# Designs tried in a protein design chat: miniprotein binders against b1l550. Part 145

Target 1, 279 residues: b1l550
Amino acid sequence: MRLPEELLERARDIHSEAPSHRIKLDRVGSFGLKVPVEFKGFLLLAEADVWVSLPEGRRGVDLSRQVEAIYELSNPPKDPFSLCREAAISLLEKLNYADSSGVSIRFDAPLQDGESLKYYGVEISSIASDEIINKIRVEILGMTACPCTAELIRAYKSSEIAATHTQRSLGILEVSTKAEHPDPDKLASIIERAMSSPLRTYTKRPDEGGLVIRSLSNARLAEDVVREMIHLFLEEFGHLPEDTHILAAVRSMESVHMHDIYAERSFSLDEIRKEISSH
Key: E = the ipSAE of ESMFold2; O = the ipSAE of OpenDDE; V2 = 0.75 times the mean of E and O plus 0.25 times the DockQ between their complexes.

## First folded at step 15 (miniprotein)

Design la64
Fold by ESMFold2-Fast, scan of step 15:
Structure la64 (fold): chain B 279 residues (1-279), chain A 83 residues (1-83)
Amino acid sequence: as target 1 above (279 residues)
Amino acid sequence: SWKKVRIKFTFDPEEREEVLEFLKRLARELREKYGLTTLVYQQNGKIRIFVKGDPEAVDKFIEEVLKELEERGVKYTVEVEEI
């Protein structure tokens, strides 16, 4: 059933009314939108959130205009970075009362793995206020092997290959910058290279044995992985603006415990360079 | 009641970053002075300023930005687009 359009002239404009409480809201918008994106030759269905700030004197936002903004820019599908940035700008331009806007886009990024595919998680955002801040978070699983248990096993019964427990570990790199979003494939590569070994979607038994031996021969604490991720990040992305903020983290799903081990470090490029240079 | 304008500047690449930082500072100052919403960003190698608010305030903002660039002696081309 469609109601008569003449009712629109008689109905109150709820969104433009004064609210019951004069409180500014930081983010009001449409969350969990499904949008198509083109990522490195793949057409993916991504999930998007779009929002704007709402001033203390206005009761609500025009949600339909938010949805129109991102869908207009997503047809035909384009790369998620351009979509994120352009939609944030468009929202700020289209919604008069907003003094900031933002867009987040999440998807699983395919990564070629021999004749198969593996994947890693990507979340990007662009926030437009007085300037644009771009943020990207990459999460990918790898393998770690415990050096402490390896050392105990070597002491117990000397062996050429030390036995130790191995587990899946989630590596996380998050970057906030006024520059363009870093390439997520490079962030994923940094995380994998910092691990004891990468994980594969498909392996035959001999290749699987090789991965396990590689992991055992390259045993690393979660703390070691975080430090290596930071080192590799600085080699690849040290050219970013000095106020760029990074989070490097590892969550190790310990195979010998009912709980996980977590290690992280947050820093700006300016901060970390001073720290490293002091030593 | 609302005026929305995009100002697109093309600068010598060698001076672009210094001018970008100058424009960001100027835009923040004028934003507070005139009660405007402003966004300074780069796209396709050009510096862009988006400004919205009261029409008279927007016009004063544009006038002061262009005047400051001329006084600075920076070589630029400018396109002003009302949206």
Scores: ipSAE 0.555, ipTM 0.868, lowest interface PAE 1.9, mean pLDDT 88

Design la65
Fold by ESMFold2-Fast, scan of step 15:
Structure la65 (fold): chain B 279 residues (1-279), chain A 83 residues (1-83)
Amino acid sequence: as target 1 above (279 residues)
Amino acid sequence: SWKKVRIKFTFDPEEREEVLEFLKRLARELREKYGLTTLVYQWNGKIRIFVKGDPEAVDKFIEEVLKELEERGVKYTVEVEEI
């Protein structure tokens, strides 16, 4: 049942009223919207958050205009990067009182894995204020093998391939830049190459044996993986603006512990280059 | 009460990065001076400026941006669209 519009003409405009306290809010919006996106030939269901700043003198945000902005741009479905940027711009244009806007889009990205697919996590955002800042976070699972236990087993009984514990580790790369979003497949590739081995959706016995042997022969600490991810990132994306900010992290789900091991480094491109070039 | 304008600039590709940084700096100065909301961004190889606020302030913003570009001797084409 739709109420008559005539009835609402005498209703208070709550959103335009003064708030109880004159405090600016940084992000007010619609969170958890389901939107279709087209990613590298796949039609995917993504989840979006849209928001704008709210000035200290205004009680509320026009939520319907936020939904309209992303809805119009998502039909027909388009790539999530264009959708993110265009929606952020549209929000700033449509909502007069806003001095900044933002959009985040999350989805599981398919990655070819032999004759099947595997998936990794992607979250992108675009924030429009006086300029556009683009952010991307990629998370993918890989395998790590403990070099400490490997060394102890090798010392106990000499072997060309030392036994050690292996575990699933989550690699994380997050990039914030004034340039375009980096390609998430390249970020996922960097993470996988930094691990002891990648994980597979499906393996036959010979392939599984090979994966395990590769992992054991390439044992790495979480700290080793983070450093390698940073090294590989600089090789692939060192051309980004110097004020680009990166987070590289690994969470290792240790098979011999009830808890995880975590290693992380945040840096700007300018900062890391000066650090690496120091004597 | 509000005026909203999208300014679309085409510059020679060789000058685009330098002009982009100049326009970002200029827009920040003018937004504070006139109490405007401004957004400077790239779109399909062109530079765009979105500005909104009081009509008189928006008009002064546009006038000062174009004047500064002329004073720098930069070659450009411009399209101004009211939203």
Scores: ipSAE 0.614, ipTM 0.886, lowest interface PAE 1.7, mean pLDDT 88

Design la66
Fold by ESMFold2-Fast, scan of step 15:
Structure la66 (fold): chain B 279 residues (1-279), chain A 83 residues (1-83)
Amino acid sequence: as target 1 above (279 residues)
Amino acid sequence: SWKKVRIKFTFDPEEREEVLEFLKRLARELREKYGLTTLVYQYNGKIRIFVKGDPEAVDKFIEEVLKELEERGVKYTVEVEEI
């Protein structure tokens, strides 16, 4: 059903009107849009948020233009990094009143795991204001083993038995930079290498035993994992601009507790280099 | 009453990073001076500036950017596209 075209001529342009209160809004947009993306040879269903700033003198945003902007750029599907950047630029260009725009795209990224695949979480953003700031957040599960309990068991039994509790731990790396988005596979690799062992989609009993022994032989506190993630990040991505900001975090789902353990560190590249060099 | 322009620059690769930082600083200064929205970014190894706002202010922005590049003696090619 369509209403008569004559009504459009009589209707007020609500979005262009003055608001009840002259307050600027930082992000107004369409959230939770489904978009196809092409990622490293895979066609994936992603979820996107698009937004613009809204000045104090304007009541509303033209939401249909936001949807059209990302839709036009997502057909045919393209890589999510280009889509994110191009859509943010397009929004700033198309919506005259906006002084900033942004796009976030979330998806589960496939990662080769022997003869199968496993998946890790990716969220990328591009924010356009006076320049483009690119953000990427990678989350992947790994395994940690407690060194404290291992040491206590060795003392108790006077033996070399590395018995300790193991648990799933979620590793997180988030990077905000004026350079291009870092490769998420490399960020996921950093997280997994910092853990006691990676997790697998499928194991047979001999492989499972090996994974457990690997974890027990490489017992790490959540604090150890965060420090190792930072060390490995600097080795791989130390070339990024000095004002690049990083969050490294681990949430350990402790098998012996009703609660989780959490450790994190936020820093800029400039800040962390000075800290390391002061020792 | 809005004017929107993309300015597409090609610079010598050896100078590109230094010129990019210069243009970012200049664009920030001019956007505040003239009340403009500006975006400086890279595309396929080339520098792009998007500017929008009042037509007279946009024209002054473009004029001052090109003047500053000429005064610095920077070698470039430029394409100006109105959107």
Scores: ipSAE 0.618, ipTM 0.884, lowest interface PAE 1.7, mean pLDDT 88

Design la67 (at its last fold request DockQ between E and O 0.92; V2 from the best seeds 0.00; counts 0 for: pae E 1.6 > 1.5)
Fold by OpenDDE base, look of step 20:
Structure la67 (fold): chain B 279 residues (1-279), chain A 83 residues (1-83)
Amino acid sequence: as target 1 above (279 residues)
Amino acid sequence: SWKKVRIKFTFDPEEREEVLEFLKRLARELREKYGLTTLVYQEDGKIRIFVKGDPEAVDKFIEEVLKELEERGVKYTVEVEEI
């Protein structure tokens, strides 16, 4: 049932009323929208969040206009980077009272693995205020081998390749920059290269054996992985603006413990360069 | 009343980065001065400024931006669109 539009003339505009408490809100919007995106030749259904700021003198946001803004831009489907940026700008343009806007888009990104596919998680965001800040978060699973146990076993059995426990580890790179979004495939590659070995969707027996041997020969602590991620990131993305902020993290799902091991470092490019140069 | 304006600048590619940073700083100053919402960004080889707020304040913003660019001797083409 659709109510007569004439009722809108008689009804109070609740959103435009003064709030009971005059307090500005940073983000008000719709979370968990589903939008189509085109990524690397795949049409994907992504999850999207859209929001704007709300001034102290306005009770609520026009949520319908926010939703319309992103869907207008999502048809036909386009790359998620452009969609995110354009939608953030559109929100700021459409909603008069907003002094800032933002969009976040999440999906599993396909990654070629021989004749099969693996994937990584990606969240692409853009925030429009006085400038555009682009944010990207990449999460990909890899494998780590423990060097401590390896060393103990080596000392005990004098093996050339020491056995050790291995586990899945989730690597995370989050980048916030005033530049364009970094290439998520490159970020995923950095994470994989920082671990003992990558994971494979499809393995034949020889490939599986090789993968394990690689891990054992490249045993790394969670701390080692994070440091390596940072090192590789600086090598690949050192050209980004100095105020670019990075979070590098690893969550190791330890196979010998009931809990996970977690390590992280948050830094700006200028900060980390100063730190490294001081040693 | 609200006035919304898109400004599109075309600069020499060699100067564009420097001008972008300048315009970002200037826009921030003017935003604070006039109580405006502004957005400065680069897209498709053009520097874009979006500004919204009180009509008189928006007009002053545009005038000051153009004046400052002229004073710096920067060569540019400009398109102004009210939306």
Scores: ipSAE 0.754, ipTM 0.924, lowest interface PAE 0.6, mean pLDDT 93
Fold by ESMFold2-Fast, scan of step 15:
Structure la67 (fold): chain B 279 residues (1-279), chain A 83 residues (1-83)
Amino acid sequence: as target 1 above (279 residues)
Amino acid sequence: SWKKVRIKFTFDPEEREEVLEFLKRLARELREKYGLTTLVYQEDGKIRIFVKGDPEAVDKFIEEVLKELEERGVKYTVEVEEI
């Protein structure tokens, strides 16, 4: 059932009316949309948020136009980078009153793990205003081993390989740039290389033993992991524009505590280079 | 009424980055001057500008962008599409 369009002659245009208060809103949109994406040969179900700015003199946003913008561009499924960028531009073009637009797409990304797959978290965004800002956040689990307890056990038993507690740690890299999105697989690789060892979906007993020994021989504080992530990021992505902003963080789920340890650093490429060169 | 225009520029590859930064600054100045919404970005080796707002202001924006490029002696081709 649909109502006749003649009723539109009598209905108020609510969205175009003046609001109760003349206040600009930064983000108004449709959140939690399900969209298919193609990522490195995989068809994945992703979750998308789309939004635009709303001027002080307009009561509401045409939400149907936002949904149209992303769905027109998602059929057939395409890579999430192109989808984010093209949808953000399309939103700005379709909604006359908007002076900015944005799109975020979230999914679990497959990563080759021997002959199987493991997964890491990805959120990709594009924001269109006077220029395009691309954001990407990658989260992946790894293993850390405590160097403090290792040193105590070494002193106690005089062992070559000291026993210590190990735990799962979540590594986080977030990048905001005017350049193209960094490759999330490379960001995930940076995080894993900064850890005491990566985690595996499946290991046989000899491989599991080797992973544990590797972790114990490469004990790292959360603070060590963050510093190493920043170092590795600069080696791989130091060519990005100087105003590129990065967040590097680790949340360690300490096996000997009822609480987590968290370490982070936010910086621009310009800022971090000046800091490093001053030492 | 609203006017919306897509502008597509092809520049010499060796000048493209310098011209992009110039066009970003110019577009920001003109958007403030004329009360426009503008977006400057790169796609497929070309510089794209999207501009929308009052028709007369949009026309002045386009005129001033082209005039500045000619005065700088930059070699380019341009395609203008109204949407």
Scores: ipSAE 0.700, ipTM 0.910, lowest interface PAE 1.3, mean pLDDT 89
Fold by ESMFold2, look of step 20:
Structure la67 (fold): chain B 279 residues (1-279), chain A 83 residues (1-83)
Amino acid sequence: as target 1 above (279 residues)
Amino acid sequence: SWKKVRIKFTFDPEEREEVLEFLKRLARELREKYGLTTLVYQEDGKIRIFVKGDPEAVDKFIEEVLKELEERGVKYTVEVEEI
């Protein structure tokens, strides 16, 4: 049912009123929007959040105008990073009362895995206020092999058995920067290289054996994985602005425990360089 | 009433990063002084500024930005678009 448009002349404009409590809001928007994106030759369905700031003197935000802004930019589908940045700028331009705006976009990114594909999680955002701040979070699963158990088994009467427990571990890199978003494939690669071995969509028996042997030869604690992610990140992205902020983390689904292990480190590029150079 | 302006600057590549940081600082000072909303960013090798607010304040912002660039002695071209 569509109501008669002449009601617009008789109804109060609730959104433009002053609120009864004059309190500024930082983020008011529409969350969970479906948008198409084009990523490295793939057409993907992404999920987006859009928002603006709301000053203390305005009761409500024009939500339909926010939604229109991102949908106008999403046709035809384009690169999610361009969509994210352009939509954030457009929101700030279109909504007169806002002094900041933001957009986040989430999708599963495909990676080639032999003749198949595997996927990793990507979430990007752009915040426009006095300048643009870009954020990207990448999550990808890998395999870890416990070095502690491996050493105990090796030491057991000089056993010929080379063994340890292996498990899936979720690696996480999150980067907040004034520069352009880092390439998500490079972030995913850093995470995978920090693990004991990558995961595959499928393997034949000889290939599966090789992956397990690699993981045993490259046994790492969750803490070691986080440290290696940081090392590899600095090698690839050490050129980013000094105030770039990074979170590196691992959640390991330990095969011999009823619970997971978690390790993380947050730092700025300036902070971590000082820390490393003090050794 | 509201005035909204997009400004696009082209600078020599070797000066661009230092000028960008200068313009960010200048815009922060002027937004506070005049009660404006400003956004300074880089795109396609150019520096862009979006400014909105009271029409007289926006005009003063633009005048002061251009004045400061002239005083700094930076070679540039500029395009101004009201939206």
Scores: ipSAE 0.674, ipTM 0.908, lowest interface PAE 1.4, mean pLDDT 91
ESMFold2, look of step 16: ipSAE 0.661; ipTM 0.907
ESMFold2 (binder alone), look of step 16: mean pLDDT 86; pTM 0.839
OpenDDE base, look of step 16: ipSAE 0.742; ipTM 0.920
ESMFold2 (binder alone), look of step 20: mean pLDDT 86; pTM 0.842
ESMFold2, fold request of step 22: ipSAE 0.633, 0.630, 0.633; ipTM 0.896, 0.896, 0.899
ESMFold2 (binder alone), fold request of step 22: mean pLDDT 86, 86, 86; pTM 0.842, 0.842, 0.844
OpenDDE base, fold request of step 22: ipSAE 0.652, 0.663, 0.668; ipTM 0.891, 0.895, 0.897

Design la68
Fold by ESMFold2-Fast, scan of step 15:
Structure la68 (fold): chain B 279 residues (1-279), chain A 83 residues (1-83)
Amino acid sequence: as target 1 above (279 residues)
Amino acid sequence: SWKKVRIKFTFDPEEREEVLEFLKRLARELREKYGLTTLVFQENGKIRIFVKGDPEAVDKFIEEVLKELEERGVKYTVEVEEI
């Protein structure tokens, strides 16, 4: 049922009214929008959040203009980096009262895995205020093998490759920068190389055996993985602006425990370089 | 009434990074002074500024940005679009 347009003339403009309390809100918007994106030759269904700041004297935001901004820019589908940046700028331009805007787009990214594909998580954001801040978060599962248990088993039975427990571990790299978004495939590669071994979409027994041996021969603590991720990140992305902020983290889903092990480090490029050079 | 303006600057590549940092600082200062919303970013080798707010304040912002660039002796071309 479509209500008569004449009702708009006598209806209150709720959004433009004064709020019950004069409090500024940092993010108000449309969350969980489905948008198509083009990523490295794939058409993917992504989920987007769009928001703007809301001043203390205004009751609500114009949500229809937010949805318009991203949908207009998503047809035809384009890369999620351009979509985030362009939509954030468009929101700031379209909504007069907003002093900041942002867009976040998340999807599962395909990654070549032999003759098949595996997937990793990507969340890309652009926030427009006095400058554009670009954020990217990459999450990918890998395998870790416990060096502590390996050492105990080696002492107990003595063998070249000691038995130990292995588990899936989630590696996380999050980057916030005034430069362009880092390539998520390179971030995923850094995470996988830091782990005991990558995971596969499928393996046959000989390949599975090889993957397990690789993991066991490269046993790593969650703490080891985080340090290696930071080292590899600096090798690949050390050219980013010094105020670039990074979070490196690992959550190991311990196969011998009812709980997980977690290790993380947040840092700016400036901060970490000073720390490393202080030896 | 709101005035919204897109400004696009082309600078000598040798000076672009220094000018970008200068314009970011200046825009932030003027934003606070005049109660404006400003966005400064780089795209395709050009420096872009978006400014919105009260028409008189927007005009003063543009005037002061151009004046500061002239006082620094920086060579540039500029495109100004009201949206």
Scores: ipSAE 0.628, ipTM 0.887, lowest interface PAE 1.6, mean pLDDT 88

Design la69
Fold by ESMFold2-Fast, scan of step 15:
Structure la69 (fold): chain B 279 residues (1-279), chain A 83 residues (1-83)
Amino acid sequence: as target 1 above (279 residues)
Amino acid sequence: SWKKVRIKFTFDPEEREEVLEFLKRLARELREKYGLTTLVWQENGKIRIFVKGDPEAVDKFIEEVLKELEERGVKYTVEVEEI
């Protein structure tokens, strides 16, 4: 049942009223919206958050107009980068009182894995204020092997391939830039190449043995993986604006401990270039 | 009441990045001066500006942007749309 439209003429416009306290809010919006997106030939169900700033003199935001903005742009489904950017701009245009807007979109991205697919996590955002700032976070699992235990076992057995513990490690690359979003497949590739070996959706025993041998022959600390990720990132994306900010991180789920090991580095391109160029 | 305007500039590709940086700085200065909301971005080889606020302030913003570009002596085409 729908209430009569005439009631809207008699009801107060709560959102346009003065608030109890004259305090500006940074982000007010609709969170957890389900939206379809087209990603590299796949139709995926993504989750979106949309928001705007709210000035100190206004009680509330027009939530229905926020949902309209993203849904108008979601049909037909389009790539999530264009959707994110265009929806952020549309929000700023539609909501007169807003001085900034933003959209974030999360999904699991398919990645070709032999004759099958594997998936990695992607979160993108576009934030519109005086400029558009694009953010992307990519997370993918890989394998690491401990070089310390490998060295100890080598000393004990004197074998060419030392045994050591291996574990799943989560690699993370987060990029904030005034340029277009980096290609998430390239970010995922960087993370996997920095690891001792990638993980697979499935393997037959000979292929599995090969991955294990590769991992053992390429043993790396979490700290080694972060440094390698940064090195590979600079080779692929060093052309981005100098004020681009990056977070590179690894969380290693240590198979010999009840706890994880974590390593990270945050930097701007300007900062890291100066650091690497110094002796 | 509020006025909202979209501005679309086409510049010579060779000059576009330099002009984009200039327009971002100018828009930021005028935003502070007139208490406006402004957004400057690049899309499909065009430089886009969105501005909203008090009608008189928006008009002054547009006037000063065009004056500054004229003084800079760069070749461009411009489309202005009130929304």
Scores: ipSAE 0.661, ipTM 0.896, lowest interface PAE 1.5, mean pLDDT 88

